# Miniprotein binders against SET domain-containing protein 9 (SETD9): the designs that were tried, part 4

Target 1, 299 residues: SET domain-containing protein 9 (SETD9), of Homo sapiens (Human) (q8ne22)
Amino acid sequence: MPGRLLRGLWQRWRRYKYRFVPWIALNLSHNPRTLRYVPEESKDKVISDEDVLGTLLKVFQALFLNDFNKQSEILSMLPESVKSKYQDLLAVEHQGVKLLENRHQQQSTFKPEEILYKTLGFSVAQATSSLISAGKGVFVTKGLVPKGAVVSMYPGTVYQKYEPIFFQSIGNPFIFRCLDGVLIDGNDKGISKVVYRSCNGRDRLGPLKMSDSTWLTSEIHNPLAVGQYVNNCSNDRAANVCYQEFDVPAVFPIELKQYLPNIAYSYDKQSPLRCVVLVALRDINQGEELFSNYYTIVS

## First folded at step 2 (miniprotein)

Design FX4
Fold by ESMFold2-Fast, scan of step 2:
Structure FX4 (fold): chain B 299 residues (1-299), chain A 103 residues (1-103)
Amino acid sequence: as target 1 above (299 residues)
Amino acid sequence: SKVYVLIEGSDPEKVREIVDRAVKIAKELGGEVFVEVEGDKVYILVEGLSEEDAKRLAKEIRKIAKELGVKVYVEIKDGKSPEELKWAIMLLELALEALKLEE
């Protein structure tokens, strides 16, 4: 009997294998942060997808060049069309302008936050929030953020609307809900951390990484990958950033994918990778905390 | 322990070989085997194995799959992988469907 029942249920499993168990139903009274209310006006994109892409490529390219001695080893395994973009830098290395020992042992010459500052004119980092009860927040640590700037990214595992996220949703305030039902799990702890690392290992091609996993550690390589710690606006703290969804285009440079702090949960996904950026609604001064217009609905 | 196997391949002869070898090893280890075939996909669930025997079975299935060039997903309920979560959700959904059928 048991075997026949299981076989019958396996037939139905094919229909339900990607059915999403509503995480919202599990957390409605305990974790209102998992619910998102989006004001009508914030459904529109603040900046173009081209502006988002341009900013990400500019920052990631600068990070890549800062660590060029290690990255040049990856380039030797990539097609000539990729290597040709860095021909001048490879020629300089060949000329031996550095001591052999320095070349072999050289690491990044600047910290990631310093590269961000040199590239965009500002830097951001997580710290203790200015709100007494909020725990962590994100601050402009250096420079000035102009209106319309991409100021951070929401890291984490990307789930399509029908993919299972049951266990990850329990007690997790870091699940971002996109307008189309795509979810991003930005929790740096527990099962969420294990899932992200497993997906990162799955997609790795030898030394070539397809996503950034350093946001899960104390040594963050992509300094933008702090978006999950941005607190919601309130009557006492006006929003100065908003969330904007972005799909990574197929033409995205393969050598720069290592800086994307997002990874798809499903192995053979046909859709482009979803990312979420935070965009400045006004000029933001050094020392200010970021507050988003991500509203919570409570039952 | 339980071993969950999904076999996916376009070559029916190679798929049949891996299924037959996997079922044979599972039965030799004293496991209860459930098999369901859907087109190019074969689902295998093995129950009643010790943790060591489950790991041995999974290793052997992966080895056979690599030798034959067949795509397989093999999980034991103690893994770090997202596939284990998919199987857990599948079991929950199957249990809910079973309760629905009883009504």
Scores: ipSAE 0.000, ipTM 0.114, lowest interface PAE 14.7, mean pLDDT 74

Design FX6
Fold by ESMFold2-Fast, scan of step 2:
Structure FX6 (fold): chain B 299 residues (1-299), chain A 103 residues (1-103)
Amino acid sequence: as target 1 above (299 residues)
Amino acid sequence: SKVYVLIEGSDPEKVREIVDRAVKIAKELGGEVFVEVEGDKVYILVEGLSEEDAKRLAKEIRKIAKELGVKVYVEIKDGKSPEELEYAIELLEWALFLLKKEE
């Protein structure tokens, strides 16, 4: 136990620091955190959870089918209820000309960004930001993003408010704060990267991974998993996307969970997996950089 | 300049009104706004304002707070060095807490 003098000093410092802890945490260590505020007249969500789910399932299903040659091997180890959804495709794979295996893989394996374009009518990718000081940014590389579209996802390890994130938070500009205090650490380097990979290795169903780790590499499987590189809006750059929180429903197809770029820090929790999507506030043209708004007003 | 605002109130409708009005004024002045809501407390950080606009924002927030009878704390700061020292103290407190918990 602390001595009497130390206890007295600790109590005084705790009262003093109570005024400053959130202000210090928000901005004063080169670790800007994105906070979200929803005024009474505004909605917490720009589009419905059903619209988010529908978009994610459409993209992930297309990615799964594009890589079906490899996925069919994983399906052989999954329950019959999952395999039965793909019976027609499995029959073709088994009866198909195995001599065409190399050619078939070349024909069916499109780049992830091309699959995104074929499914949603646009693609996005990280590149050097138009802002001199920002380093990376996210651009619409092809097509047109319509207002209300899911444009990207914020990847990373999901922490509940009571879970330790101390060392990961030092000098880390890629921590997103949800309204309920849940944090998502989207840093692709250092201890954050190690933690995500450790959690990804922990959570699996046989050969099936329950989250995407490829956003940590140069060859991403889920082309939406670039949200942490979207820069905040400023006086000279208006916001064209906003953050929206999304909880993965229990009915989410197990074979598609491998494309979710988020994983819970602790699997002993019964809460659904938290994800964050970025939703278009207006139509966004090819070549435009994405800029996020931490504050949503829709009315 | 940066403007730090802490709003405390037991009446959530009055707290909501002051937050909405403060954020509107900050955005009209061209500031970058960060807001965190924690129970009966709301923390607002506004960045990218001139010293004059920061003072104007602080004055308007205090006026609204007085009008609504809500308690607010408002500080205007330039640069980072005093706050970075306070952040270091916070990190040391968290490290001490974690070490005691592990023992």
Scores: ipSAE 0.000, ipTM 0.242, lowest interface PAE 12.4, mean pLDDT 75

Design HA1
Fold by ESMFold2-Fast, scan of step 2:
Structure HA1 (fold): chain B 299 residues (1-299), chain A 80 residues (1-80)
Amino acid sequence: as target 1 above (299 residues)
Amino acid sequence: SKVEVRIEGSDPELVRFIVYAAVEIAEQLGGEVEVKVEGDKVYIKVEGLSEEDAKSLAELIRYIAEILGVKVEVRIKPEK
């Protein structure tokens, strides 16, 4: 039909136009303006940074212990102060019985989603959205999410305000913008996927990974790393989660960094790693889909 | 000068893209940006720009919106 052909050509032209908009915006980066500072009181936070940190450490510690057979090998590369935290477990591993019994199943005793449930009282996972044509969504698959809980993280490569993100931004609906202009590219395909994997390889300390790359695969190790698939609210779907920015503190345990689903585009040890969590605005029941309002940036 | 933008979208992806572009341009110009989402409308407020930069921002936002076929209202107001 002629009408169908015309629609196809128009959608192709609109996509073509769309591809050049980020370049125009980013080309203004040559402007020698001074940096803007956002005061703490202008940030819209639902829970404290300590609550976010506590939740992440609790979940990541449980994931680490569940996979201790593999993690004990990595501990040999870490300082005594780290190894001493696991002395009791290392003593048991010395017998070799657990390693020998699980040599063909070196994976966790429990699936990551089950560890999340045992740790926080709920589990989340991506599935086909309840919205027609929205593709993927994120659902509470087990348990109850209490108001104020961290329910997911927005994975991806972290770009500073001055860093180029032109090709990654073409046709990419998974770029999250932080209040300070930091961008997170959570696309699991194409050039975005290649960039994340490249950065992950750059930052490794031997066999120890400094970020989680499994969110790019079908076998996800951090079950929270599904935030990019949370759909935006609409008139008929109220938001039940909100985005909250979080900077990883310098004292974050090195052995748990492998579960952080974010990595900086530029290798800069001076700046803390930016993460974004999604926090529950109300109690969310099993079977409910998560909905967020993008750009929840208020003074 | 102060720039106020209202974006009304039927395509959430295109609306997100315009918001992304507008915020990046505004911050490159040294403006202080606030974004609020209310239903199907997105409001952007930019403060601390010179009159020249405010005009440039408004023109670029309108240009991008026209290219993408999205409706926007951009207003420039004095602060000082």
Scores: ipSAE 0.000, ipTM 0.166, lowest interface PAE 12.7, mean pLDDT 75

Design HA2
Fold by ESMFold2-Fast, scan of step 2:
Structure HA2 (fold): chain B 299 residues (1-299), chain A 80 residues (1-80)
Amino acid sequence: as target 1 above (299 residues)
Amino acid sequence: SKVEVRIEGSDPELVRWIVDAAVEIAELLGGEVEVKVEGDKVYIKVEGLSEELAKYLAELIRMIAEELGVKVEVRIKPEK
């Protein structure tokens, strides 16, 4: 028979296992758990959902076209309505291959970071933080980030508010909590990495990926997918970016979903995919580190 | 009670994560932990737990290992 203490722990787990509270209460890390606090003035969206969508589509379309030799093979497996969008480019590609052979010229593909710069006027990357104990941070590596720009995305597996995340939360500082209780696990190691890759494999349509998994590797395809490394603001470091939640609309082009750095833990076609973007609160210069106004309190 | 854990797996990253998780859980429960690596196997010994907490720890380790597809053997013994 189970003892009183063990039965009490099990009954607590069963009662609260589908709530955010079990994740906090059963976090077994040595690090103190903090609860998210967002000041009233910071709860509003900084830019419209249409502006977020427009920026993502602009960047992802540029990445798709930059990698068109590979993408043209994938397009052959997609519906005619998708393939027809690129028919003119497929004809130009065929003629371009002929020209390359005749002229002995080489086609060059830009790095993702260069595409981001050409598309939005800036680039970002993770590096060692300017804060003595923070580990990694995110910096503007090229160009100028204008106020209101989408500067980064928070990658990772998306958990609905009642989905269990107990094991992934142990020693994991990269779990983002949305205001509605949705969680995003942006850890690039251990069980979190395995879970993301498993979900990515589950949702594939043949060679077409439905999410970006390259943020887990050294060769990133979506250069925005570094948001989990953005450090919190402090008295010594003012916030220059703000988190904004975004739901991917049903009209999102299927061929561009491969650049979304998020995937749902449970397979649910009915619910939109939750993403989180970081939006610039002011113009940010080349060389500056990003700091978010993601407030946490010790509880 | 004493909890002895033997972990065996082909993925060293997952094995390391399970070891780290087991150590953190055991220490939080008030146990004293020793870890030994021997070839492709990792041995964890936890002492100083009540019988109830030892059973709880053993079940959590089994659940974590099963979720990750890693082979684990967990035994609860009286202390020497």
Scores: ipSAE 0.005, ipTM 0.254, lowest interface PAE 10.1, mean pLDDT 76

Design HA3
Fold by ESMFold2-Fast, scan of step 2:
Structure HA3 (fold): chain B 299 residues (1-299), chain A 80 residues (1-80)
Amino acid sequence: as target 1 above (299 residues)
Amino acid sequence: SKVEVRIEGSDPEKVRLIVYLAVFIAESLGGEVEVKVEGDKVYIKVEGLSEELAKYLAEIIREIAEELGVKVEVRIKPEK
């Protein structure tokens, strides 16, 4: 590391070392459940991997079609059968609109949260939490979330248990720990932001982006990529979502990877990309805030 | 670079804390860690770190040890 980077990391360590000690103390307990509570009667997975995959593909395909005119370079790289599928889907959508709204002005693009609503029957977005001093929270802004629906994704850089994350963990409440020791750093600031952008640039194949980086900006393309802002449940706020781990299959469409809000810290062809989704534990009504029962590592 | 740490102290809980912190930080930096206990002395060997990370690890360990009043000796060597 350059001398300037080391100096900055040292200053952060000196500032946050006492916050970091409690996190280390929690991990010195060899009980792997210290940082996660899963009720004995609960399964680790609420819905099947096929249901998760189906939901993500449905949403991402709708987002791709909404921005179809901006996808020309990616489309030029795809097999003719795949291009034909998207053209057919777009033609069906255009014909439907003409039949139902003959005089309505058709907009070329919709906001991502509107696409989510049209695709799944609900929309979610981050806003100021209903909890005093909690900062951000995630709300159902439109529609009804049915029990078992995928309502958000936990964005960020994915670290294997042996990969270096020390400095990113200092004062960072957005590190999610998976049961197998894999970590996801969902912090949208500082060194965590720089690392994610570096990995995104590393994995880019010409016009093909291998991950979504827009969750780091004010203009989010994947409206599900707000999971790190979901607050933990409390005595006053019961949990209505839970975290579920998901490995991206090798057959995942390359043109839709641009919507995955996760990227591996180290490229390893033998390991699938880990993602984390939040799944509804009950029907959730419009206006309700999301609350989880899983705690991230506190630095 | 290879980092070798020797820890000596009369308070076993403070020694244990430094050992756990050193192991945790070294593993977090991507190092391969080996720990050996011989009486009141603990030896830690860390391999696989760059020179800059090895120096940073050594400095952190020294500062923690100084704050806790535990004697540590840290050496940085090239790897075989």
Scores: ipSAE 0.000, ipTM 0.155, lowest interface PAE 13.2, mean pLDDT 75

Design HA4
Fold by ESMFold2-Fast, scan of step 2:
Structure HA4 (fold): chain B 299 residues (1-299), chain A 80 residues (1-80)
Amino acid sequence: as target 1 above (299 residues)
Amino acid sequence: SKVEVRIEGSDPEKVRMIVELAVWIAYALGGEVEVKVEGDKVYIKVEGLSEELAKYLAEIIREIAEELGVKVEVRIKPEK
């Protein structure tokens, strides 16, 4: 009933209104990333959803194959339709048990950053920003980023517009706001970290993880999951990337979901998972820092 | 229903705060938001809300404006 929904919203507002206003005012005034204004004539998407999906699948498939010795154990518990995709590799793994020397050779793996380079022609990583007061930034560490490439993903817990984020938002500069009001909390510390890990534990299918939690650690499995550290553009630093929203399609391969650096705060099997990618606005050379084009309503 | 908000004041930081809060809350309620800046005045238009949610949004904006000390004018109108 509409009256029941309004009662719930009103009760929530009455509980938090005096805490809510100071928090939002302080966070938004110090963090322009929390509010995004897009001019009416601007497109929200620079590349197609098919291009985003294709890029993510290409990278995640390469990461999966690079870690196949560990992934083959998980495959034994998945449906035959999934296992059949990797049948040739599983047969080689079985033969490796009989040939110890061959097994040694098959256990060779590359670092995630090298897989990204081999897959897309570039690597990115977080480092100390070129801006003295900004702390961390994201740099192209190897290769060339072509215009229109997916260069990064914004990791974190995904909150629908009605979901409580109050405590996580206090002093938190890593909350990204989507155009439809969906929020992504990319903070790697404190309560935000605990919430993400709790959701990650909730949504697993036996040993199969449904999201990547390694962006919270020093050993990152998905090297794209550094988007929260990309600094905003300024008069002295032109934007070279933009944010683009992406909903994970229902047909996304289940064995590759472990590389998605996002998870929904509330369990809702009917809602698609929201992700945010950063897309290159021009060719970006090795050594360049990434800068995003946030629009602030009053800037 | 359509919610129209006019914000004006001599303190640009407080005006910025109320504009940012109003837009964020409007989106959180499921509204479609348009913003126009004309000198020291900011106009916000929110469409797609039921009459009940439009009244709720208007009340929230008024309460926030009072707490921040910013003057706002909020009007609710029928949509197309």
Scores: ipSAE 0.000, ipTM 0.213, lowest interface PAE 12.3, mean pLDDT 76

Design HA5
Fold by ESMFold2-Fast, scan of step 2:
Structure HA5 (fold): chain B 299 residues (1-299), chain A 80 residues (1-80)
Amino acid sequence: as target 1 above (299 residues)
Amino acid sequence: SKVEVRIEGSDPEKVRSIVELAVYIAEILGGEVEVKVEGDKVYIKVEGLSEELAKFLAYAIREIAEELGVKVEVRIKPEK
């Protein structure tokens, strides 16, 4: 091997060994909870799975309708059971096209952040962190985040604990560890980016995408998909959000899966897709930066 | 090059973590791995690695062992 490759591997390992090694040691343990007391399963979640699902469906439905001109083309190629939900809107779309041809009309499409604000009463976005040398952070850019609100999602490729992720983990501060050992790689560059895009291409149904890949770009479609940039709390910055695991139910509308910012590394049709949301621990005002309690949920 | 690892520890969970990580890294680097367990000691032999990759594997194993407070001995030997 070239000396340059070896030097790069050792420097990455040295830089991130304390962040990486404790994490992987916990993941490989038969009892990952031995290093920390964790509440009972019923106490491990801040809000119900139904509240998480309701929030995601509300936001994703609003995003779908905001982009209906493009979505109607995809919808025409889907089963009748899906198209029947939108029959009235499809008829209006055909009439709308005719009206636009006869006179000039401007589009009513809003930015994703504006849709989030109209839907939940707030918006969030990544920006330069208030912490010196922390790089990016996530801020409430508009409105008020009420206690218990889903404020963000942790995007990325989902790995089962037995699946190979070691090289993606070297120098990568964006690996989230779930309590059951499932990992989410939210890095938007390098090998992590290539893996996510490959999986996204694998799982598509014709023109319909089964996951959101736009969080890897400058034009984000799901404005919640910024969770990997939320910084950890410190003595000077109290946590105002916590992580909560969520499994996508089988009943989830197929046409809205394109907004889910997660994809499984290996396809297993019987296992639900794992997602991770960030939930507000208190009311958070406009202008405030989000801070989380590491990768472990609060007791 | 051949890498021989001997792991000793009173905490079986920590020993298991080191063994699993060592095997995972060695296999990804293209090594042929053999693991033997004798009482409270675990022996790992890795063959087929270049000298530079063998040194990296040894370094990685020593780092995680130090972090977890587990005693390891790592030796790099030429292959037959």
Scores: ipSAE 0.000, ipTM 0.287, lowest interface PAE 11.5, mean pLDDT 75

Design HA6
Fold by ESMFold2-Fast, scan of step 2:
Structure HA6 (fold): chain B 299 residues (1-299), chain A 80 residues (1-80)
Amino acid sequence: as target 1 above (299 residues)
Amino acid sequence: SKVEVRIEGSDPELVRYIVEIAVEIAKELGGEVEVKVEGDKVYIKVEGLSEEDAKMLAYLIRFIAYALGVKVEVRIKPEK
């Protein structure tokens, strides 16, 4: 293990150790002052849950069809009606290629970013931020993002408010706090990365992955899974996106769960998986950096 | 309070990481630390911690071991 990681964690622990003891004591006592409560009537959503679900299904279905040849084991587990639907969609998509003069050439698979562009009319990716010393940022790399579009997702391990997040919370700038106290740890390094991979392996059902882990690598499969790198707005940079919470419904297709960049820390069959999307507040042009109007860090 | 840890794993680098982090945290909390290595097993004993600090250390060690897929047994005992 790298000594730099231990040194950094140790220095943060010395600084924040008093914060953990009070937090644990207050949470165990069910103290209202440690629990963030927002009345249901005050929850503001920019777009409907149906619009979020529709967008995610559209993108994930396109990704599934794009790498259809790699889905054979998953397809064998699906109902015949679902399998036939995908085969029909693939046949329609490939019909035009047969008529081209170079039809003997190999049919090519598109990159995830290109699938996003073909599906929603835009693409996004992380790059060096326009802000001095901010590190990474997220940009519209192609096309036009219309107001109300789902632009990205906040990846990471999902913790209920009673679940232990001690080491991960020490000096971690990538923890998003939901209104109900649920936390999402989007850090792509250190212990946070190990935890996500462990949970992903725990929930795997043979060939079925229950979450996307590629956001932890340089080759992301779900191009929306870059939300943790979106910088907060400032006086010099107006917000053009906002965070919106979304619970994955029970009817979500099992074969598409492999594209969800979130996984629950603890196994709980009765609670829906929490996701967070970023939604455009205005039309965003190619080349613009995304800036959110607020995010909460818990450390 | 006293914290006793038994770590068992086939990956010596992961075991070393858990041992190092546990020892550093325990020392900073004011604990007296003793470490024994026997083959693929490592034993850590920490004495002189408050009950709350002992509970915190135990939770942190269990959490990291779970995350790394390493088997660990942690026990908290009174010193008196």
Scores: ipSAE 0.000, ipTM 0.168, lowest interface PAE 12.9, mean pLDDT 75

Design HA7
Fold by ESMFold2-Fast, scan of step 2:
Structure HA7 (fold): chain B 299 residues (1-299), chain A 80 residues (1-80)
Amino acid sequence: as target 1 above (299 residues)
Amino acid sequence: SKVEVRIEGSDPEKVREIVMSAVWIALYLGGEVEVKVEGDKVYIKVEGLSEEYAKWLAELIREIAEELGVKVEVRIKPEK
């Protein structure tokens, strides 16, 4: 089976190998689909889209303000409607520059996980799973996660249901399958990493990034972007989170898009960007590992 | 598992096709890749693959080389 799959890949590769990876993918037949089984009680949204949006804006705004010294340079290249939101903070920056005879007080910045804790009352991070041979898992590292909280995001490149993902799908356990057939490739290695970075470079507005690529590095800017490492529940480990799909609204602040850990594979800006959040099904205590009720069935 | 590939050929375009295909698939499978060129011989070393993925990569490289008529030697070794 595995060898036969790779032989088919080689035949297609021979025709398209020197074109861009996205172009090669466009000419492959549809990736064999796996069926996502979602328990009936998990198909409904646990929280409203407004609650998801509110949480993301709250966290991303706090991250933006935390490194404002760097963000102020980016603001200089953005429309006046965006700059005006931060006029008071920009005035402080200008005032600090004019204190030539005194050293201005250095602004302290917090680590992203500290900002998350200050903003939502908890932090999460990936670590070695409590499950034997599961590799990574995601833990509540500080604070208390209340029922209904957005606790994580599933990062990665977003593929519409008919967009080719064939090369990326081989041996990749980090492809999340949405109910409508949209796929999110959260693999932080290999071709998946290259594709995400390529799309991130494509979608810049001058110095402004349109998505977060730091989840691919050791220096993560959005501490929620660890959802791909959340393990499935089992008889020994009950689910305490569920996946919820979310479309980024057109009114999402442009200066905060740099914290979204997702990017569309195609350059079609007509469709909203799909994100996936993980929502707490119960209160989750410090030190607990996250487990989802997501099932993938081979068909 | 470790995959070691030795490619011997005078056609640089055909050798390039084998090298590029092997490197891309190895990176996709999560392997670490080292390529060394010595004259008309190319050596590829891939580390960090599972036994199953090492076998898949080895089979794919042999098939590509056979299609292109290039001589390759592919060996799978356990990592010490």
Scores: ipSAE 0.000, ipTM 0.244, lowest interface PAE 11.0, mean pLDDT 76

Design HA8
Fold by ESMFold2-Fast, scan of step 2:
Structure HA8 (fold): chain B 299 residues (1-299), chain A 80 residues (1-80)
Amino acid sequence: as target 1 above (299 residues)
Amino acid sequence: SKVEVRIEGSDPEYVRWIVDLAVEIAKELGGEVEVKVEGDKVYIKVEGLSEEDAKELAMSIRWIALYLGVKVEVRIKPEK
């Protein structure tokens, strides 16, 4: 029986990972994208944690309501305290009131990037960078990004400072290093992709996902989850966004966790989930590419 | 295209992890999944995938197996 094999799986998995060489220290000297240096005069936070949380909740709530027909099925499995938030919408679904001319958003599903535009006044997406050798970049595709707006999120598997990261760290330009030593592996390929999907499956509650895995696919559900493709600033390309670390509060709505593009490598209910957002340093116009002020220390 | 996976021996918890991951990825890609357990061997068959999706699934399974130190055999077969 498979159920007999699950009684200690997560604890054994954590012990297994701790047997391997910690590539974190070795990789920092060879991969500048894993190193973030903030000068003494620089702020590590541009906007409040409350502003970050408010923005994420606003966007995720809009995404949830846009897909309400599917989400209402999941709500039936959640506690009454969660269901009560959507009682009016559930009552409409229960009564079967679906007329030819309906004013309900769930009968007119929009693409995620359109929801972002309707919610924040702009959309972003990855495309070929304006830099000759950079590959992908992230652009404002619609609307205007005001100074101080959360414009993107850095997706990926979150490794605590004591957690070993093996082959994922080798030659991986998508590892973000937080100031406290926490790492986020935003690589959408190879072992990094497999690890994220494995962790997503581990934390799943039946049909309810506890993190967004669609950033690993061509059909992205959270349109903010493109931060790993934002290129570093240069003399020819000034920074217009900066990275800001954010810890998901314990009271974060469980039904909206499916839109968070981050997952902890080791299961720990007491530690908050680390996320990283990109915040606009100035107003950014439609058509502009995003560039980050990722500080790198060279040997 | 179809993907056939054979997992031989190893830690049953790691084998379960590989199976669960393969099933999840296959369902996300719209494939039909069949799992068969015979003693210390596990067989996974996924049908109804495009060639690119079959390659993606195969690569994911190979990488997780390498990561866990589990021996797997993964084959991609055309349906024609």
Scores: ipSAE 0.000, ipTM 0.192, lowest interface PAE 15.2, mean pLDDT 75

